VHH binders against Type II restriction enzyme MwoI (mwoIR). Designs and how they scored, part 1

All scores and structures are predictions.

Target 1, 363 residues: Type II restriction enzyme MwoI (mwoIR), of Methanothermobacter wolfeii (Methanobacterium wolfei) (o59646)
Amino acid sequence: MKNPKFTENQKEIEKEEFEFLQKLNFIIKESLELFNTNLKNSMKFINYITLPIIMASIESKSFNPFSEIIEKHIAFILNSKMNSLGYKFLPLGYSSDLTYENDNSIIHIDIKTANLENPSDFKDTVPLGINQSSYPGVLDCKIRGKNIKADCKKIKVYPNIPTTYNNKLTITNALLFIYPDYKEIIDEIREDYIAIRELISINLKDILTPIEGSLEEFLNYKPSNEKKRLEPILDNIVRGYFIHDKLRHEFSENVEKDLEEFEKKIIGIAKKLKEREIKPVAILSISIPNGELAPHYDDEIVSGKSWGSSFRYHYKKSGNSVFKGLDNKASRAVFLHINKEYLPVLKKYFDPITVYELTEKRL
Positions, changes and structure headers below are counted from each chain's first letter, unless a header gives other numbers; antibody chains are not in Kabat numbers.
F stands for the ipSAE by ESMFold2-Fast; E and O both for that by ESMFold2, at different seeds; each is averaged over both directions (binder to target, target to binder). V2 = 0.75 x the mean of E and O + 0.25 x the DockQ between their complexes.
[cut] stands for letters that were removed.
The coordinates of atoms that the task and the answers printed are left out; those that the model quotes come from them. Centres of patches stay.

## First folded at step 1 (VHH)

Design b1 (framework vhh_nb_b201)
Fold by ESMFold2-Fast, scan of step 1:
Structure b1 (fold): chain B 363 residues (1-363), chain A 120 residues (1-120)
Amino acid sequence: as target 1 above (363 residues)
Amino acid sequence: QVQLQESGGGLVQAGGSLRLSCAASGRTFSSYAMGWYRQAPGKEREFVATITSGGSTYYADSVKGRFTISRDNAKNTVYLQMNSLKPEDTAVYYCAAEYDFWSGYYLDYWGQGTQVTVSS
């Protein structure tokens, strides 16, 4: 580990990162009930998950419907709270890579989900794209613990995100939600999810594409305020664009029927998710250091594959789990929530990481 | 100019039935999702039921199986059929039209409310 004395500028960078962590902790605590699939009012969950199901179906890059849907759900809940904390949404961050700005910083939130039964997905690393942080990565010559090339040395790779952009600091937070085993539910919703994706691709894509023009409104939506619902918004969008002058002459009975079937399948998935009572086991915030802080952290906190374009951030690596320039010594990897019923299981994997709560002096 | 007007409230004995009606005046009724909400004295407004423009219906757990929401697009009217009424159903019932897409912004329209009182 390299830990030279922090400059005043580097302390201000860590202070900004830590202040964001405190704000994130607040909104996670405030919104915790919204992340549970078993809400007292069953309509609240169905309302809040409907649009995430559609967005996941449109943007699907791999076939993991549970993770894709839940990551969109988390993203929409978070986005509804960011304006109240003085952050403005930046349009290029529509996916799990959400981007916001305030007067001092540009903030990237990368949302991750993990299955409790697969500890390799959560116990020591999170994946990073080259566009997720300003921290330099490395290429590793090892696969499954073996050197592929005897003469290979670690090669530093620089990310596309600068440490400062337009006089604002770049901050990255990886937000990891650990869930109970969800493999069975993937099988349960797979057929309906495929059907939604096919309906979007062949019958509804032209209708749903214009949603992008209204996306800022939906992402700033605060569903708990005045008990607003996502279903009316969705229904009005698809019906509005369908009856729009441009599409009006092409309206047919088959398209009307497809819209009804589309809605039924979305609500079917939402109900199945609700009936399984899936709740987060734990929520981890991982504050990835700004690249200006690299001299103070172990070079091995970020690793990658010699033949891949992705990196791994080692949040448990010795010497990187604390804000080194701050007097409070708060951890960069912090539990924002633990379901106490799962604490004995989590202790098998998280002995080096301490739970922090809003009222703790460390946070 | 867009107005929602509820009717059909009143006093009823436990186990009785009432049908609420909400007449809407406006440009795009068929594109609105329509909902019913209620507020008991000293409590927050609670969701009751909704019907989408496509006819899909959703209910609060407390009223599921007892209440039925329906709409008549030709009459620009939404209905709430309330069966097996209980004293805890006593509240002011509000009709809501959720978002007018053509307005360019998310707007929810609310009626003035109609009182339902269940005695026994």
Scores: ipSAE 0.000, ipTM 0.127, lowest interface PAE 19.1, mean pLDDT 70

Design b10 (framework vhh_nb_b201; at its last look DockQ between E and O 0.01; V2 from the best seeds 0.00; counts 0 for: pae E 22.7 > 2, unsure alone 59.7 < 65, grease 30.1 > 24.2, SAP .797 > .668, placed apart)
Fold by ESMFold2-Fast, scan of step 1:
Structure b10 (fold): chain B 363 residues (1-363), chain A 123 residues (1-123)
Amino acid sequence: as target 1 above (363 residues)
Amino acid sequence: QVQLQESGGGLVQAGGSLRLSCAASGYTFSSYYMGWYRQAPGKEREFVATIYSGDSTYYADSVKGRFTISRDNAKNTVYLQMNSLKPEDTAVYYCAADTPGYFLEVYNEYNYWGQGTQVTVSS
């Protein structure tokens, strides 16, 4: 049958998932000030990684380094709290997202950002990679041979993450941060980012090769409370690509102009981010069921994304958005924060909002 | 419909101990995580300790090693054992109940709080 009786083991899985959801709720609540008022100060702190992010984006041809900066800021805040809850950072190599462990569980936190003007990114589903969850996906296609038909929407696609690893339960939570001015902020730095990428790739390719170890030095630097140390760090990042400052005078006049423009653009991006107040509209936590729970959920709780190796998890389907084996039927998708000025806009997309509230009574 | 009632506060000398209790009613206690917060005169309310449904705990740095939070689900009660008290611990202590599903109503955002109990630590 589709919905067999929950075993005691499966109920224990949901208990672990729910306990983690509670811990995550507490972390977000206690860190809310850092997301809503101190984001600009945190960006000042991490702006010395802006160049490495831009250079990595040049290699990957990414046109959106700003979203990565925001996600790294969120990750920084979470990392500061997870240790205090008994979780140890674990680099499993499955994804670029945060992975932790305690005595019983391996935790995967997938940080997602969404633009309020693109409701398809947050209204009903969240995208997940095959390396972010243990829940099996499905193909979203129809295959037809010359004399046969097959509907491949029913073909399971198994994730790279097992339901247990080294006898520890795998748990996945997606943290979705919805922003109002996200596109406007991206637009402010996009032109500078493109100019930097073009400048490096065309004009400065042979000169701005990172010196071995310099990136690790900056990423592991713990600045003091002195804000004035940021300018020397940014300056050193650029100058650190030269074997010796004296040899720089042997470059052509055009190279010197391009290096000066490069430095100007990096500092310009940092200044724009430092002065920007970025506040989330809402923070939504989505607890993805462990794959061992699949027999208890509808096949349509996941769908294949029309392009690529990712799936969509359908968290807005009320019957599939609860912990089915728990007495309270607690919601798997919950708002951890809502910015009240955006309530009228959010109500257009999250109606009925009661889907995200824990029911008082089991039935 | 959650109601929280604190008890156990009082006046103690520095280095002394107190145990605070918080009795909860109006909900399924075991589904909530419970916490203690405090507010000193003229200061903002600050976090002290929390205990999750699975009995895992987390403490503010200022109280680690001195305070212990625990719960008794059969009695719907959470406790805060305070040892090695300092004058700086003087505050009104509040019990709080929180859970993702109960914590945030889109139309009315709030946590459940008790009335508070006064703790005064003299030198």
Scores: ipSAE 0.000, ipTM 0.376, lowest interface PAE 13.4, mean pLDDT 66
Fold by ESMFold2, look of step 2:
Structure b10 (fold): chain B 363 residues (1-363), chain A 123 residues (1-123)
Amino acid sequence: as target 1 above (363 residues)
Amino acid sequence: QVQLQESGGGLVQAGGSLRLSCAASGYTFSSYYMGWYRQAPGKEREFVATIYSGDSTYYADSVKGRFTISRDNAKNTVYLQMNSLKPEDTAVYYCAADTPGYFLEVYNEYNYWGQGTQVTVSS
């Protein structure tokens, strides 16, 4: 299908999307100092959260240790600033986590964090869930990079968010925070944590008071569907020892020595995490096309490899990072912040880099 | 059961106009694509026009500027206004619709089709 013309209604939708993007850009840009201050304040407590970060990393190798902290601070800022602009918080359950309304529109904002060393999460694209867009995704008909045929059929995957809510326009945005890679720091200690868990397991009887029958039976019971039963107990002991200063001196002296060495490593990792640049490498705001704009963005909004449980918006595919129906050809993806120390790396991934700037005038 | 019935076909002289109607029954238009396809003798069925529930319209290149698709949601009816008709427009015209019973559709294919109405443009 060729590129049909934008209707006047579609052009009006894009004007409203562009106007909201400008408001969002202003809110976030105005709030960068507060966000950075709040983030630094959370980092004052890094010593208390480093072990939980290490423990969480066992389950996910692409783990971003600060993603939840970032998301909570941005959500706080948005909730405060959106209200001051006449938007009311409106959680809808099956939509994006941050939803707001005014008289004319319902706003969905998704906060994304991405590792600078994993460009597939941020370079010219943003991943979306079915609750983070109103635009139907299109499956790629290619087989390993080859076209199936000239007129291959496309499959639409419908998202959960409607294009309007009772005549209020749906506007969806992503805020993308690109952060430095912390994998090398966490990798230094991950195997040590696993070794400590095993050490505790071998010496578990040193610290558990026996109870006739029940505790011994519980610890030794291992049905096939509960093969990891012991790990929660070991993690509990780790928390007790390192966070709550419990169980100290209840292991043999050699075991205690190993636990104390691991504690020193935790402190070293906390220091490295605090010293790594905690400011975002870059912050982008992205306007995601409304579904009423179909099919104008069909080439940019595609279903992921999981057959419809995820979408991707290619916001800079073949120069199509603009509001296609607006004469000004404004970008749908805009940098709100760039850490200058990382500019050479960012230029490797982005060209051009469009930056939103605030201008104050003295009258 | 969804039913689509085309009407308004007939014989018309080149340069003339014709308006096709597609009446739908058994469902409501809320958030559906509806469209028109045509098939000339010995040729594959081809896309003509489509309309989405928000009044967004799309046309094949061969009909742009001559054909207009529109809808009346209160009457569950889609129209195809055909102006400046050419002998090449001679075909059976089919109305098509998608229903809300599916999360997926095959692009440029519809779940429901009418029986078709003949349009003949004499030279």
Scores: ipSAE 0.000, ipTM 0.098, lowest interface PAE 22.7, mean pLDDT 76
Fold by ESMFold2 at other seeds, look of step 2:
Structure b10 (fold): chain B 363 residues (1-363), chain A 123 residues (1-123)
Amino acid sequence: as target 1 above (363 residues)
Amino acid sequence: QVQLQESGGGLVQAGGSLRLSCAASGYTFSSYYMGWYRQAPGKEREFVATIYSGDSTYYADSVKGRFTISRDNAKNTVYLQMNSLKPEDTAVYYCAADTPGYFLEVYNEYNYWGQGTQVTVSS
C-alpha cells in the first residue's frame, strides 16, 4: 500500500521537473560569484540606505534589512540567464513574477527568504501562496487557536496555477534563502529612533504652525486610523533632516545636538551591517510537485497558516524529499550554497543535507 | 569502464543481520551515485537505497530504519548494512552506479550494474 505506481504520464512529468531543477541549479550555482560581486556593489551605498532600513524596521521586528536586495539580485540573474537555456520571459498577471516558457513548459520560480532564528519558515517546509503551486493543498479544518471540527474531506485548497497551460507543462520551483538574524544589530538603534521621533514631536511648534486651528487639533486628525497623521509627519521630518539636509538649525541647540548624535549612531550601525556580511546562511533549491502528480504528494502539501489562501510543502517529511516516480530517487530539495560558519546550526535543522555538485564524466 | 562486484550475501534467520559490499573499479569513484536494488523471483527490480555525492542517503520506505547505506571512497566500496531482516527481504541484491551529472541519460536505467548477490531470509 506504500509507493503506488506512477502512470507513464506522471513519470514523464517528474522527468521534466527533475531536468529543469538541474538546469536551475546550474545557473544559480554558476552565478554565485556574480551575486557576491553585485551584493558588494550595493554595500558601497550602505551609509545611504541604513536610515531607510531603520525606519522600515519599526513595523516588523523580524525584518531582514537585506532580503529585498538579495531577492532582486537573484531575480536579475535569473532574468539574464534563462534565455540561454531556451526559456523566454513570460509575465502573467496574478502569477509568479518570474515566469518563463519554452515549447513544452511554463516555469514559475519564487524567491523565498527565511530567518535562521525562525525555523518554522524553513525547517522541513516551505510556505507557498496560491500562485506558487499547481498541487492542491489540504484544507485546515481548525480555526487558529481553536479546536473546531469540520468535515474537510471533500474540499482542498485550490491554487490559481493550473497543472498545464494548454499542452505546456506547469513547473514550479522555489529558491529559499536562509539568512542570519540581524535583529540584534537593528535593535541597538530602534529605541533611539523612537526617541528621536518623540523629540521631534515635542518640538514641532518650532517648525510647524497651522494656518487655521491649533497644532494639537491638526495632529489629532484621523482620516482612517487613530493618531495616523502624527507619525507620517515625524517620518517626513526625519527624512528631510537626515537625508536632505533640510530643517537644520530650525530646532534649539539641545535638540540639534541630539539629532547629530543620532546621525553618528546611524553611521555606526552602517559599519556593523557592512561587517556582518550579508551572504545567505544557505541557499536551498526546491522542486514543487505538479498537481497532476496527485495523490502521490498529498501528505506533503498541506494547509498553510491561513485557511484557503496558502500551502506548505514538506520537502523532508519522513525522508520524502525525492522524485517519488523516478528510479534514481533524486532529491527535490538541494542545497546550492552553505556558509560553513553556520554548518553546525544547519546540521541541527537538516539531516541529511543534500548538496548539488557538478560532476564531469571521464571518457 | 566501471565494474561493480557484490559480496556478502547468504542465508540468515529472520531478525538477523547481513552486510553487503560492492567494490567498484574504473574511474574516480567519489564522482558516482551508488545504489542498491533488489529483485525477488517473479517481481520487478525495486529500489532499496542510494548514496549521492557528498554522502547524502535515501531509502525505500520498506527498508527505512533497518538498512543503512555507506561509502568508503579510499576502498572504492559501497556497503549496505541490513538489520532486522524479514522473509520479504529475500531477493538478489544488485549494486548500481550512475553519474550525478547535469542531465540524466535515461531516468529508468543505470549505466553500470553488478552481477548480484543472493540474500535469503528464513522464518
Scores: ipSAE 0.000, ipTM 0.105, lowest interface PAE 22.6, mean pLDDT 76
ESMFold2 (binder alone), look of step 2: mean pLDDT 79; pTM 0.809

Design b11 (framework vhh_nb_b201)
Fold by ESMFold2-Fast, scan of step 1:
Structure b11 (fold): chain B 363 residues (1-363), chain A 120 residues (1-120)
Amino acid sequence: as target 1 above (363 residues)
Amino acid sequence: QVQLQESGGGLVQAGGSLRLSCAASGFTFSHYAMGWYRQAPGKEREFVATINSGGITYYADSVKGRFTISRDNAKNTVYLQMNSLKPEDTAVYYCARDIYRGELLTFDYWGQGTQVTVSS
C-alpha cells in the first residue's frame, strides 16, 4: 500500500469497478445453471468446435483436453449472455477472451480454468497476460552463475490497454472455473474418438470440412455484410457436423448412413461425459484493478518471475480498497459458486470460504 | 420437400400461457437452427427466438424471461413456450429454418403461421 489514505480519484475508480463487478456477477450467477448443464445439453461443443481439438489433444497425448473444451464452452455461453443484455462486442485487437462496451465502460473478460489437482493455478494467483488489463506488471530477472547471487533491475512492463478509452473506464475481470481432474474420462472415451477420427478420414473425408476460421472469429462473431467470408465457419457452427453447405445438396444415401454412424458415436461420447456430470468445483470472479490504482496497491500485485514468463495477478494481496470479498477483508476476488462436495479440499487453500451474494440494491 | 407446420395458437387472457409447436420434415432437422418470428397487425415482422443445433438459444428483449424456445430432435419439432402473455404479444407466429445465429437470421423456409390473440 503506497498511500494508506483513500484519495478521491481512487474512490471514484473503485466504485465504478465495484458497480460493474456487481452487474457482471449478476450475469454470471444468472447463468450458473447453464454452466452446470451436462455436456449432453451442450453437445454443440462436441459437434462443431471441440471434436478437432479433442482429437488433436489425444494424438499429442495431452492429459487435459477438457480444459480447452470447458473454456470454449464458457466463452460461448458468456458471449451469448453479454450480447443479449446489450453489451456490444468491441474488437480492440487485444488478447483478452471477450471484450465489450456499453455506454459507460469497456470490459475485458478473461476466462480461466484450473484443475483442482493443480492448486498453483488457482490458490493465490491467476495468470494475466499484459495485454488483458491496464495494470502495469513488474518483472524480476536474475543473473545466474556459479556462486553468484545477483538480481537484475526490476522492470516495469506497461500494458497496451489504456486505463480509459473514449471517456469509458477500462475494467478487467478474470472468471476462474475450478474443475475436478477429468483425465480418467478421456482415457475411457479415447477409443471412441479414434473411431470418429478414422470415420472422418476414410468415410467422410470428402464431405466434412474443418473450421476454417479461428476460435476468436467463432466466439466474437457479429452480423456483417462479409457473411460469404464467414460462411464455412457459420455452416460448421449451425449444422454441428463440420458439413460445408456447398456439399449438402450433393449427399447420397450412402453418405447419409455414414453421417448417422458419426452422429451415433458423438452421442455415445456425450452420454459417457454426461454420466460423469462435468460441473465446476467453484467459480471465482476476480477484478483486476485499473492501472491508475497502482500507487494505492502493493508493488508486486501483478508480477512475473523471469524474462518471458506470464504475469500473474496476486488476488490475495490486500490493498487500500473499497472492495470486500474473501475473509471480509479488502479483496477483489469473490466466490460465486461452491460445490459443497469439494469443500474439504477447497478449505486447504481458502479459509474461510463464503459465497458472494448479490443484491438488487447494488445493481 | 422442406415443410414447416405450426400449431398451438389460440385465444388467451392476459397473464395466460400457450405452447406453440412447429413440425418439420424434408431435411435433417438436427443439423439446422430453428427460429420463431411474429407479425402483429399493421407492424413489420419481428424476431422472437432462435435455437441452434446444439441447443444454444437467443431471445428478443421483449420476450426474454417470459418465452422459452426448445427442440425435440427425435420428433423433428421446435417449441415456443409462452408465459405471462400480454396484449402486445398478439400476432401471427411463424416458424422458420435458419442458417445463421441471432441477428443475421437467414431463413430459407417459413411455415404458414399460427394466430395468437391475447385479450385484456
Scores: ipSAE 0.000, ipTM 0.091, lowest interface PAE 24.5, mean pLDDT 66

